# Ledger of designs, part 283: VH-VL binders against b7kms5

Target 1, 80 residues: b7kms5
Amino acid sequence: DTFETVRNTIRIESEVDESLRQLCHEERITKETWLEAAYLYLCEKPEELAQVIQLAQERLSQRKAIADYKRAKTMQERFL
Key: E = the ipSAE of ESMFold2; O = the ipSAE of OpenDDE; V2 = 0.75 times the mean of E and O plus 0.25 times the DockQ between their complexes.

## First folded at step 17 (VH-VL)

Design t_8 (framework fv_pozelimab; at its last look DockQ between E and O 0.53; V2 from the best seeds 0.00; counts 0 for: pae O 7.0 > 2)
Fold by ESMFold2, look of step 17:
Structure t_8 (fold): chain C 80 residues (1-80), chain A 125 residues (1-125), chain B 107 residues (1-107)
Amino acid sequence: as target 1 above (80 residues)
Amino acid sequence: QVQLQESGPGLVKPSETLSLTCTVSGDSVSSSYWTWIRQPPGKGLEWIGEIYYSGSSNYNPSLKSRATISVDTSKNQFSLKLSSVTAADTAVYYCARDYTLDEGSEDFTFYFDYWGQGTLVTVSS
Amino acid sequence: AIQMTQSPSSLSASVGDRVTITCRASQGIRNDLGWYQQKPGKAPKLLIYAASDLQSGVPSRFAGRGSGTDFTLTISSLQPEDFATYYCLQHFNYPFTFGQGTKVEIK
C-alpha cells in the first residue's frame, strides 16, 4: 500500500477555483492529482518553485489586507 | 517567518502604569489585527484587546477603562498601556496576530496564528 | 460575555491513547472556535481554527469537530510531545474568551 492519503481543507479565491475546476474537468483529472503533480513537477525546478512561492506570498499579503479592512468595517457596524 | 517579541519592565509598582511593546518582524504592523492576551501565573488566558492600524481598537470590558493599545509604524511595533495596576494584574503578557479569513457576505473566521514568547510582569507591593 | 467551559479539567493518558477534550459555549458561536496547545513556560500554539480546520504544520492526529455550543478536540494517538494544556477560544464575539483549560498529563 503505497498510496496512503490525507484529507485537507483549503480556501481558494473563487475566480481561481472556478478556473481550476474547469481545467480539471476538461483534462479528466481531480484537483488532488493536479496539486500533487504540480508540486512534484516544481520540486525538480528550483527557479520555477521560487517564482511560485513569490506569487503565493504576494497573494497571501493581498488577501490578508483586504480581509482585515472588511473586518474592521463590519465588526464596528454589527458587533460593537 | 512572522516573529513577535514582547518587551518592557518586568516589575511595576501598584497604582502605576504597565507599559509593554511588541516588535513585529516578517510582517507589517500596518496590516492585520494585533492583540494583547495575558495569563496570571498558573491560571488561564484573558483577551485584553486588539488594534487595527486604521485606529480602530477593541477592549475587554473588564479592562476598557484602564487599557490602551497603540501602534508605532516607524518601529513596526504595537504597545499596551494598563493604568492603575494592582497585584491582580500580575501575569505573563503575550502579543499575538489575529488573522482574518474573509468567507464572503461579511462572514469571517479569526485565529491567533503567531504569538510572542510572553513576558512576565509582576505588580508588587 | 460568552462563557467557555472545558471538560475534563485534567486527564492522565499514555502514549498511543486516544484523547478527547470537550468545550461548551454558553450561547451559539457557530463554528468560530479555536483550539490552542500550551506547554509550560511557552506561548499557546494554534492547532485548529473554525472548529475543524487544521492549522498548517499541525499533525493530522489532531481533529476538531462541533458547531453551535458543543465542540471536541480529539488526539487519535497521543505522542510524547502532546502532553500539554489545551484551551478552546470562542472567536465569535467581543470579548473573545478562552475556556479554563484541560491539562493532559502522562500516566
Scores: ipSAE 0.296, ipTM 0.800, lowest interface PAE 3.4, mean pLDDT 89
Fold by OpenDDE, look of step 17:
Structure t_8 (fold): chain C 80 residues (1-80), chain A 125 residues (1-125), chain B 107 residues (1-107)
Amino acid sequence: as target 1 above (80 residues)
Amino acid sequence: QVQLQESGPGLVKPSETLSLTCTVSGDSVSSSYWTWIRQPPGKGLEWIGEIYYSGSSNYNPSLKSRATISVDTSKNQFSLKLSSVTAADTAVYYCARDYTLDEGSEDFTFYFDYWGQGTLVTVSS
Amino acid sequence: AIQMTQSPSSLSASVGDRVTITCRASQGIRNDLGWYQQKPGKAPKLLIYAASDLQSGVPSRFAGRGSGTDFTLTISSLQPEDFATYYCLQHFNYPFTFGQGTKVEIK
């Protein structure tokens, strides 16, 4: 009947976050419960899960590339 | 899963060079900054330096004249050399991944999210 | 180098207690501060990054606050596994520097 929750910090790309927030508002759900539901759904869909994982890996690579660039830029500025 | 493992001699004579290697698995050394940190027995932590796959490195000024960090992308490893060691260099040496996270702006934050188990290096004659 | 001063150096507490550790930077470091937990014979473990962001898998009883020069790590209800040494770390500028550590011991 009840369950415990764990607090997590999550950062979402701004456009994706806005779109997701809008969806959640329209459907009267939260991003948290959407994430839970989506994960549980995908656990039963191995092919779809694999696709999502691949997409997630690609997006992570993009994030890292951007972060590395920003770091380099900031480092240059700090030591000028 | 990302894993780091330090390796190298646990005993080094004074004035010699301490050499350690960190072997990374579950991630490419080309994707992050990689850091060395040490901790003398019973004392706090000291940041030694970092290396990026491009060869860019930064060192603690306290060790810059003696410390050299290098990366070997072919082996997915990075290494630390510390020359002219003394008893003061006796410590547990850790390697770690320095992850950079963007905050949706030009700013970023760093954190060491994965660490090796550490390896004790004792400087003694 | 930026100096990080933790307070206290050690404290004794009981299970269930609220524990607060402070870290002060010698200059402004924005939110470029992390908190790490270290148990004897183990490597440090990341708890908090960016001053207040909780690392994945870290219990919600841990909380980081602060910006600029004054930072706090709070354990709302101390658990047996929380007895350890805690370190703050600034990433604002090179060289990165740690606080001297705070040892949380069992009363």
Scores: ipSAE 0.016, ipTM 0.723, lowest interface PAE 7.0, mean pLDDT 90
ESMFold2 (binder alone), look of step 17: mean pLDDT 92; pTM 0.944

## First folded at step 18 (VH-VL)

Design p_1 (framework fv_miptenalimab; at its last fold request DockQ between E and O 0.95; V2 from the best seeds 0.00; counts 0 for: pae E 2.5 > 2)
Fold by OpenDDE, look of step 18:
Structure p_1 (fold): chain C 80 residues (1-80), chain A 124 residues (1-124), chain B 107 residues (1-107)
Amino acid sequence: as target 1 above (80 residues)
Amino acid sequence: QVTLVESGGGVVQPGRSLRLSCAFSGFSLSTRGVGVGWIRQAPGKGLEWVALIYWDDDKRYNPALKSRFTISRDNSKNTLYLQMNSLRAEDTAVYFCAHRTYSFDKWTSFFDYWGQGTTVTVSS
Amino acid sequence: DIQMTQSPSFLSASVGDRVSITCKASQGIRSYLAWYQQKPGKAPKLLIYAASTLQSGVPDRFSGSGSGTDFTLTISSLQPEDFATYYCQQFNHWPLTFGQGTKLEIK
């Protein structure tokens, strides 16, 4: 097997990132290897993967809502 | 050549317990991604999912049955079990064990091999 | 729970006919749907998984389509051995649930 990595920029919600960072530190793993392992594990359990996907979609919707609110507020402040 | 053979069915009175077995070959429940589940079918009715056990011993249950049914395995014997307690008349059914696998590229699971089933009859 | 509703519950057809069975989920299940065939006194047999992927060894007269909530199993040219009961099953939510079945009878 070959081991080639791809650089990614991932923005994680601050509280989640901190919690994950702490976990990885305690377990002597990295966020990268955790993500790889978690994804592969879920791929083997698509029934659970489906649940995670739904949660991820909900989180994305929340992010968008917050972003929209911030944009609207900024616009209001500029024109009032 | 995957094969599953159920056994342990019979006639029991309400309130009694029964343990079903499923002897399988052609695969190992120790193999990552493998699962085995129980699905039952009441006489003249449709299919109802009962429980599922994964290779890592993780288990899922039909909520309606979780309190009374327990799924387990013995990897050394390649055998799946279903412990059924406090049996009721509505538990009367053919019980199938089925091999569960997944598609990596489709991100979905399916029951691709089934046993012929064992009949459980709960009656006074 | 996700309810899977098949239509019709009973279907009469002749050899050579093109037949379609539908399965509707009470909520979106993506493509996490399988179709099974069951003959009297026998175990179910997997026909299609992931809504449209044909299981190995299954004749190509069987096909599946759909995503989200509406799915269809199609038999392009009905053969004598195809008269059976068909079930859909979703894998998107716990608990796993099946449709009530469609009995395909000879006309």
Scores: ipSAE 0.766, ipTM 0.934, lowest interface PAE 0.5, mean pLDDT 95
Fold by ESMFold2, look of step 18:
Structure p_1 (fold): chain C 80 residues (1-80), chain A 124 residues (1-124), chain B 107 residues (1-107)
Amino acid sequence: as target 1 above (80 residues)
Amino acid sequence: QVTLVESGGGVVQPGRSLRLSCAFSGFSLSTRGVGVGWIRQAPGKGLEWVALIYWDDDKRYNPALKSRFTISRDNSKNTLYLQMNSLRAEDTAVYFCAHRTYSFDKWTSFFDYWGQGTTVTVSS
Amino acid sequence: DIQMTQSPSFLSASVGDRVSITCKASQGIRSYLAWYQQKPGKAPKLLIYAASTLQSGVPDRFSGSGSGTDFTLTISSLQPEDFATYYCQQFNHWPLTFGQGTKLEIK
């Protein structure tokens, strides 16, 4: 127990999570070690990290748009 | 002491092939995070990136060149190669190889050591 | 492709002058930019990486600034050995691209 860890909660789109869980199961690793490995690998190839960040920004924008739509629909239903 | 030495340049006719070598010392291409790039400079012009090979043998190419140029390595000799096929007049340049490394906390990479270059002249 | 545009293309200055060279990216590259110095007949030499981090062994009269699309290399007091061509390079998008260069000449 030489590793110090931080406990965190993340929310992942259900289809992505299922795919990632299946991959981790087949490879006999955990999601947390996969995330750590992916980040460390990308730090060694910053040229690719930049592209991952671009995709992450696009996904964040999509999640915000979905949240805004749901909020607007809820308000509409309360006034109809 | 990191050094890189290019060789294999010369005068060739259009349509011919030429293989450049980059012999290096002071680092291992097997070290995680390390790479070697090829950069060229046409006479009187600026620098143009040609290709990059990573420590894990992953490779990236300038899209304008990748149909004709191939990067490879010989780990036993600490040597990198650039195979250049179907050469054209516009390929005339000094070709440099350069050590690539990265910064973990700055999230960037860079070419920190360069060879002196080898000259390729493509003329009929 | 990301176009890197340097200004000016040529700069004439005297020893002791403060000079600045700019590099503009055609789209955002965060701080994933390096500056190189190249003297005639020699290989380029890395000066700055991550837009503002000085490479080991480079004199502190060199500095870099900027992020996003606009970057500047500054030499606070020119020395005779600083007359060279300077290139910026981005590492944010494939393919890797360089600016066209800025030739700094003695007046």
Scores: ipSAE 0.525, ipTM 0.862, lowest interface PAE 1.7, mean pLDDT 91
ESMFold2 (binder alone), look of step 18: mean pLDDT 94; pTM 0.960
ESMFold2, fold request of step 20: ipSAE 0.404, 0.338, 0.392; ipTM 0.840, 0.829, 0.836
ESMFold2 (binder alone), fold request of step 20: mean pLDDT 94, 94, 94; pTM 0.959, 0.958, 0.959
OpenDDE, fold request of step 20: ipSAE 0.695, 0.711, 0.697; ipTM 0.908, 0.912, 0.908

Design p_10 (framework fv_miptenalimab; at its last look DockQ between E and O 0.92; V2 from the best seeds 0.71)
Fold by OpenDDE, look of step 18:
Structure p_10 (fold): chain C 80 residues (1-80), chain A 124 residues (1-124), chain B 107 residues (1-107)
Amino acid sequence: as target 1 above (80 residues)
Amino acid sequence: QVTLVESGGGVVQPGRSLRLSCAFSGFSLSTRGVGVGWIRQAPGKGLEWVALIYWDDDKRYNPALKSRFTISRDNSKNTLYLQMNSLRAEDTAVYFCAHRTYSFEKWTSFFDYWGQGTTVTVSS
Amino acid sequence: DIQMTQSPSFLSASVGDRVSITCKASQGIRNYLAWYQQKPGKAPKLLIYAASTLQSGVPDRFSGSGSGTDFTLTISSLQPEDFATYYCQQFNHWPLTFGQGTKLEIK
C-alpha cells in the first residue's frame, strides 16, 4: 500500500464538524484518518454499518427537506 | 479448515446455571473481522439468535436473553463460552456456535461455519 | 424486531423439480439476507449470503434473489440430498432474526 490519497470536499454540519474537530484534536488524529478508520471498522461489522447507513439516510432526508424549504421560500420572496 | 465443537450441555433444573463451551480451530477470534455467535434451536422449532462476540470483544445479545446470558471468550484457548443463568424450561434447545465473517465487497455478514451443537434440557 | 416470514412453511416436491421458497421481511433489510439448509440432527449449512451470493462449495442449482423486503431461494432441479429445512436470516437489524423455516419434503 502506497498510501496514495485523494482530495475530497466534504461538507459537514457545523456542529458535528466542530465536535469532530475537537475530538480529533484531543486524540491527535485527523478527520481524514478518523473517517478512514471508522469506515474500515464498520466494514468489518456490517451489522453496525447497516445502522450507520440508516442514520445517514435519515440525515440526508433532513438536508433535502431543509433545502427544499429554502428553495420554496426564495421563490416565494421572488414573486411576491 | 474451520471447526467448532460445542460442549457443556446437559439436563438441569429450572433456576440453575450452566456454562457452554465452544472449542474452535482453523481461525482465531483475535483476527480482525472475525466473530463467533450462539444460535439455539428448541425441539422441533426454528433457529433463534442468542449472542455474538466480535474479535475486539464487542458483544451483542438477543434482548430477551441479555439479562441471563453472557457470551465470552478465551483467545488463548480458542474457546467461546455462554454462561446461562436462571435457566427456564423454554431455554431447552440445541445450542450451536457459529463462525461469523463478512464480505468486504458485499458489506454483509454471515454464519459460514457451524458446530454440531450441544443439547441443553431444562426440566424439573 | 424484524419479522422474517417464509412461504411456504411446508413444501412437497419431486426429484428434478424446480422449487422456490420466499422470505419476507417486515421492513427493508437491503441485501443483508442469508439462506441456510438444515437436515435433521445436523447443524445449519450456509447456502447463500448477501441475498444472492452462492457460498463456496454449494451447488449452483441453488440461487438467491431479491432485495429490500422480498427474497427468494430457488433450487433449479431438486436432488435427493436437497430435502431438508431451509431458513432465511437477516443481518440488517439487531436482534438478528430467522424465518420460521420451510420444510422441503419428498412427494
Scores: ipSAE 0.727, ipTM 0.918, lowest interface PAE 0.6, mean pLDDT 95
Fold by ESMFold2, look of step 18:
Structure p_10 (fold): chain C 80 residues (1-80), chain A 124 residues (1-124), chain B 107 residues (1-107)
Amino acid sequence: as target 1 above (80 residues)
Amino acid sequence: QVTLVESGGGVVQPGRSLRLSCAFSGFSLSTRGVGVGWIRQAPGKGLEWVALIYWDDDKRYNPALKSRFTISRDNSKNTLYLQMNSLRAEDTAVYFCAHRTYSFEKWTSFFDYWGQGTTVTVSS
Amino acid sequence: DIQMTQSPSFLSASVGDRVSITCKASQGIRNYLAWYQQKPGKAPKLLIYAASTLQSGVPDRFSGSGSGTDFTLTISSLQPEDFATYYCQQFNHWPLTFGQGTKLEIK
């Protein structure tokens, strides 16, 4: 009868986090319940889940590109 | 025990309208994750998706047909409708309705039960 | 739109043969693919969903494999009731699309 929870941490870009936090506050929900609801809803519409996965892959690629740029720039500057 | 029965097909002239019905039993369109799709098959041809309605009344259409076809439901009955306007010869087909569901574990959906279809013929 | 291309369009085989039908998607569709069987004058029947998961009540001589863009339906020992047209369908992108079909008939 009781659900079990797992404690997690996630890193969200600051602008996205601020917007999500404000939404959750206004709707009187928590980030974790919003995340659970969003995932469960998308599982019921896999056709739309596919689009979210595509977007997530694009965002992951952009994060990697930014990290690679910063790493290369730091190595170049520190080497000089 | 899931059944779908299409009706409302017939012979009609180009430019006219026709409304198809899909009467179903053994499931509720109010159940989360459930939907019903319309699929058509022209004589001697393959299957073409027409439209899908979800349990929450969200609707999706084949873009080639969206301007002329509308899917709807009657909340007081276990019945869906496909309104077809400005009919053309290429709309001649058997029209099936099909139950759509999903697998949570596999992250996919599928059409698991189909009606036997109703025939629409568009000719002079 | 993503195109689903089946090969072959036509297949002639004998009872007891092992047959395979392929389906290729124009873009990646993960495993969001279903296979249907259709006999003349009848509605399609779901065989496989999620590329490889057998629908309840479907004989285990049917199997599916593949992911991404390349998918295969295999019938390990063809039975008389298996002569039909087979369709693949993707659920990964709007609009939903079917392959053009593969007609399997008795040699």
Scores: ipSAE 0.543, ipTM 0.860, lowest interface PAE 1.6, mean pLDDT 91
ESMFold2 (binder alone), look of step 18: mean pLDDT 94; pTM 0.959

Design p_11 (framework fv_miptenalimab; at its last look DockQ between E and O 0.86; V2 from the best seeds 0.00; counts 0 for: pae E 2.02 > 2)
Fold by ESMFold2, look of step 18:
Formats: structure tokens, C-alpha cells, sequence
Structure p_11 (fold): chain C 80 residues (1-80), chain A 124 residues (1-124), chain B 107 residues (1-107)
């Protein structure tokens, strides 16, 4: 029936977002259509999707480590 | 229905070249998500992947073979080829071509239809 | 390269038995694993993809399970036509690799 979309919120590292925004501007596409195209393309080549998932897992781990560090720093500041 | 038929096998001397053909029907190699792979099986041994070609002409090779083996296609004949150069005794095998597809829902690829194979024997 | 190791290499069982064949990957491959059956002198036939999804036309006595590195193919009630060699295969990492095979003989 109708073309339906979902509005989502995501957080992207500033340098990555800036680079992606620049690419999308130069190619005259939107960030959202790029994301949709990238996902659909990778679904057609699951062998390559596996590599993207590996990178995503590494980046997730890095984000968790940064969050833990900031939490520990905040706790340290409670005793100053 | 999907069919694949290999041909071009035979007995050859070491160091020679041989070109295998895979004639297919029931699918188009231009369809997104489609591919064809070559898999071989030495006598009494298991299966070994040789090469894969995708609908967009992207190609992947077994690293042990890629210096000597080349996959190509002729879309006008619904046929693809495996060029095998500098053949060695260890290349003796049955060579299968197989239709590759993917599942969007399961995020995986697989070989769902296979040809019956063609035999290559490399001997003096 | 991801090594796919099957166990056992050879097994013998009776009609009606429940049999299991295992496949271990040398590193994680999520659920991106397929199982194939090959009868003597014939091409392989796809049984299962995505570790547990049964291919159309395959009898429901076949099932697959596992994720990560450890996978199992199970035949719940062995039939005479199930005499064959079984291969696991991963598409998670290049190069594509197969297990060495498990030959199932019916007593």
C-alpha cells in the first residue's frame, strides 16, 4: 500500500557525520537515502555485510569504553 | 527452472590450460543479488571453493588459485567460463558451477542449485 | 581463512536413529552457515541455510542449530535415503570454506 517511513534518532561521531554530510552534498543525495542504499546493497552481498558488522562491533566497544571513562571521571569529581 | 550445465573438462598435461563452461537457464546474471560460483572436489576429497562472480561483475577467488584461474561471462549466451592456466596435478577434480543467491531476511548467501559437474584430470 | 571442522568424519547408524553432526568454525561466523548433502556421483544439495532455516523441499526430519562457532545438523529419524556425505559451509568471511565432510552410512 502506501510508502511508509519511520523517524529515528541516532547519534553519530561528529567527524564521521561531517564526512558523510559532505559526501551526500557532493553527490546530491540525502543522508537517509545513503543509509538505506548502503543497507540494501549490503543485504545483496551478505559476505561483505559481515565485515561491516565486525567494524560496527568494534566501534560499539569503543563507545562503551568512553562512556565508562566519563562515568568514572564524574564519580571522582563527586569527592572534590 | 534453474539449471546449470558444466562442460569442457578432460585430460590434460601439467602446465597446460583448459577453459570450462557453465551454461545456465532459469535466471539472469544481471539480476541484483544473483551470482554463480565454481566449486571443485578432488577424488575422494571434500568441497573446495574456487571462484564467485556477482551480478555486477564483481569477482572473488580462492587465494590459492587466483593467480592461475579467471572467471568471465558471456551474457548473450547465458554462459560463464573458468579459465584455468598452468594446471597442476592437484587441480584434478570434478568442477561444479552453482547458483548463488541471498536471503534478505536472514542476511546470508548460499548455493541453492548446482550443476552435475565436469571432470578435469591433470596427468602426464 | 576460517577452518570448518566437522565431527565425526564417519558415522554409521540404523534406520530410525537420531543422528547429529557437528561443525566448528575457527572463529565466529554468527549464523552464516549452510549444510549440504551429497550422494555418491551427484552434486551437493542444499539442506539448511542461516544455520537453522530449512530449504524448500527438504524433509522436516532435518534441522540445524547453533551460532557463533558451534553448529549441529540433526536428522531426527534416519531414513535409507539419508546415506550421504554432509558438508557445512560458511559465507561469513573470505574465502568461502567448507567443512571436510561427514560420511553417514546406514547399517
Amino acid sequence: as target 1 above (80 residues)
Amino acid sequence: QVTLVESGGGVVQPGRSLRLSCAFSGFSLSTRGVGVGWIRQAPGKGLEWVALIYWDDDKRYNPALKSRFTISRDNSKNTLYLQMNSLRAEDTAVYFCAHRTYSFEKWTSFFDYWGQGTTVTVSS
Amino acid sequence: DIQMTQSPSFLSASVGDRVSITCKASQGIRSYLAWYQQKPGKAPKLLIYAASTLQSGVPDRFSGSGSGTDFTLTISSLQPEDFATYYCQQFNHWPITFGQGTKLEIK
Scores: ipSAE 0.474, ipTM 0.848, lowest interface PAE 2.0, mean pLDDT 91
Fold by OpenDDE, look of step 18:
Structure p_11 (fold): chain C 80 residues (1-80), chain A 124 residues (1-124), chain B 107 residues (1-107)
Amino acid sequence: as target 1 above (80 residues)
Amino acid sequence: QVTLVESGGGVVQPGRSLRLSCAFSGFSLSTRGVGVGWIRQAPGKGLEWVALIYWDDDKRYNPALKSRFTISRDNSKNTLYLQMNSLRAEDTAVYFCAHRTYSFEKWTSFFDYWGQGTTVTVSS
Amino acid sequence: DIQMTQSPSFLSASVGDRVSITCKASQGIRSYLAWYQQKPGKAPKLLIYAASTLQSGVPDRFSGSGSGTDFTLTISSLQPEDFATYYCQQFNHWPITFGQGTKLEIK
């Protein structure tokens, strides 16, 4: 095994991020190790992974809808 | 060499209880990623999933059977159990235990090894 | 629950024939599908998982295809030992569900 890490930026909804931060603090872990562990755990339970994927897709759709709304509103404000 | 051997089947009257056992070898239910499940098959019918237990003792049930059936394990004996209560005629079936594993590459699970089954007959 | 519907329920064929069995899911299950073979009085045997991955030890005359809701098991050249009942199974949603089975009989 290697402990080489890859730097990446993850944008998390603010309330979820705060909750996760608090959890990690209380459990003396990091968000990175939590994400790694959670993913590996779910990979071992693909039946559950499938459920999480569905939830993730729903959340993505919501984000897109919000973004589209904001773009439309901004455009309206610019031309009116 | 993975092997599973079911036992405990028999003829019982409705309302009675029965506990099935599945003795397995070639793997440990303590190993991460391993699961073992029960699947039943009524005479002349198809397959019906009953329950699944994971290495971490997490359990999943067929909702139709959850209230009456309990899956459990004894890792020291490499044995899986199915406690069946309030048995009904429709519970008559061959009960298979099956080894469940997963593919990391494909993000999927499957039942790759099966026992030969034990027969449960519920009749008055 | 996800309903798995196989077609046909019964199939008659001859040795050497190319045969296909279909499995339709009531909703999308991605590629989380397995195929099993069961002979009378025996336990099911895993043939294919992840819709198209051949289980080790299974002859390569067996193949699986499909994703989403439509899946197919194909036997390229039917052998005498292939006459059996075949089941598809989904792992995408609880509860785990099986197709009703396809009985492949000798013509």
Scores: ipSAE 0.695, ipTM 0.904, lowest interface PAE 0.7, mean pLDDT 95
ESMFold2 (binder alone), look of step 18: mean pLDDT 93; pTM 0.957

Design p_12 (framework fv_miptenalimab; at its last look DockQ between E and O 0.88; V2 from the best seeds 0.69)
Fold by OpenDDE, look of step 18:
Structure p_12 (fold): chain C 80 residues (1-80), chain A 124 residues (1-124), chain B 107 residues (1-107)
Amino acid sequence: as target 1 above (80 residues)
Amino acid sequence: QVTLVESGGGVVQPGRSLRLSCAFSGFSLSTRGVGVGWIRQAPGKGLEWVALIYWDDDKRYNPALKSRFTISRDNSKNTLYLQMNSLRAEDTAVYFCAHRTYSFEKWTSLFDYWGQGTTVTVSS
Amino acid sequence: DIQMTQSPSFLSASVGDRVSITCKASQGIRSYLAWYQQKPGKAPKLLIYAASTLQSGVPDRFSGSGSGTDFTLTISSLQPEDFATYYCQQFNHWPLTFGQGTKLEIK
């Protein structure tokens, strides 16, 4: 095992981030180590990983829908 | 050299209980990432997944059987169990235990080793 | 539940033939599909996992392809020992489910 890390910029929904932050604080872990552990754990249970992936895809679709709506609204405001 | 050997099968009357055992070697159910499952096959029919137990004692069940069947393990004996209660005629089948592993590269599971099965016959 | 439908249910072929068995999932299962071979009175034997990855020790005349909902198991040149029943199985959704099987018989 190596202890080298890679810098990542992760944008998390504010409510989820706050909840995760609180959890990590209470359990004396970091969001980084939580993500690492969660991913590795799910990799060992691909049947569960599949469910998480589906949920993640749904969340991404929601984000895109919101972004599209905001773009459309902005465009409308510019030309009206 | 992974091996699984089922036992405990027999002829029972409807409503009775039966516990199957699966003695395995070549691996430990304490090893992270390892799982063991039960799959059954009615006479002349296809395969039906029954239950799965992971190394951390997490369990998954076929919803149709969850209320009557319980999967468990004894790591000290390297043995998997299937407690079957309120047995029905439709439970008649060969019951296989299978080693479950995962592919990190492919993010998928697989049943790579199977026992030869033990026969359960439920009849009045 | 995910329904796995194999086609055909029965297949007659001769030694040396190229044969293909299809498996269709009722919804997308990505590539999380395995193929098993079962001979009478024996336990199933894993042939392919992750739709196209050949299990160690399995002859390379066996191959798998497909993704999403449509999958295919192919035997490039049928050997006498290949006459058996074949099953597909998905690992993408609980509960795990199998196809109804394809019995490959000698013509």
Scores: ipSAE 0.692, ipTM 0.904, lowest interface PAE 0.7, mean pLDDT 95
Fold by ESMFold2, look of step 18:
Structure p_12 (fold): chain C 80 residues (1-80), chain A 124 residues (1-124), chain B 107 residues (1-107)
Amino acid sequence: as target 1 above (80 residues)
Amino acid sequence: QVTLVESGGGVVQPGRSLRLSCAFSGFSLSTRGVGVGWIRQAPGKGLEWVALIYWDDDKRYNPALKSRFTISRDNSKNTLYLQMNSLRAEDTAVYFCAHRTYSFEKWTSLFDYWGQGTTVTVSS
Amino acid sequence: DIQMTQSPSFLSASVGDRVSITCKASQGIRSYLAWYQQKPGKAPKLLIYAASTLQSGVPDRFSGSGSGTDFTLTISSLQPEDFATYYCQQFNHWPLTFGQGTKLEIK
């Protein structure tokens, strides 16, 4: 495994990010440590990790549907 | 060496209760990532999952059995219990306890060590 | 509940034969599948986890394959000690469920 940190950017749905930020503030932790802890905890309970993955797949599909809608609307507006 | 030994089986009347024990050694149920499952096997039939307890005392049950069966533990004795209430003829089975662990690299859990089972017979 | 269906239910074979047992899940379970061997009067023994990863101490004549809904356990050259009942089990959905078993007997 890795011994070092990696700096990354991610995009999170705004209402989820706001709620997560408030939780992290109240608990005196960072989003990074929350993410690491959540992942490591779920790795110890793969039966529950499977449920989180299913939810993540559903959310990914929703984000794709919104992106596809926006592209289709843009194409429609270009028609002359 | 991981060892699990079930006990407390026997013949019991329908509607009665029975408590099974799983005495274990070679691991601690307080160790992160560890759990113990109960699995049963009716005579001549296949395996059926009953319940799972995790190291943090989180528990999961087969929903068909949840109203009648509860799992608990006594860490001071390295012993796990399965309380079975309102027993029925269809609960007749060999009951196994099994050590549960996980693989970080494969993102999966596994029942890697099993006890030899204890027999419960529910009959009039 | 996820139904795990094994095929065949019963298999007759000779020492030295190559055999395959299939397990089909009623919904996708990714690779969260284990295979167990059980001999009469004994507890099950873990053979394979994560669909294809061989448990320590299990002979390499055993192998597993598949992902999603269709899985296969293969024994490349049967030995006398391999005649037993084999079960698959999924860890992807609550409740945890097993296949009904495949009994492998001497022909």
Scores: ipSAE 0.565, ipTM 0.865, lowest interface PAE 1.6, mean pLDDT 91
ESMFold2 (binder alone), look of step 18: mean pLDDT 93; pTM 0.952

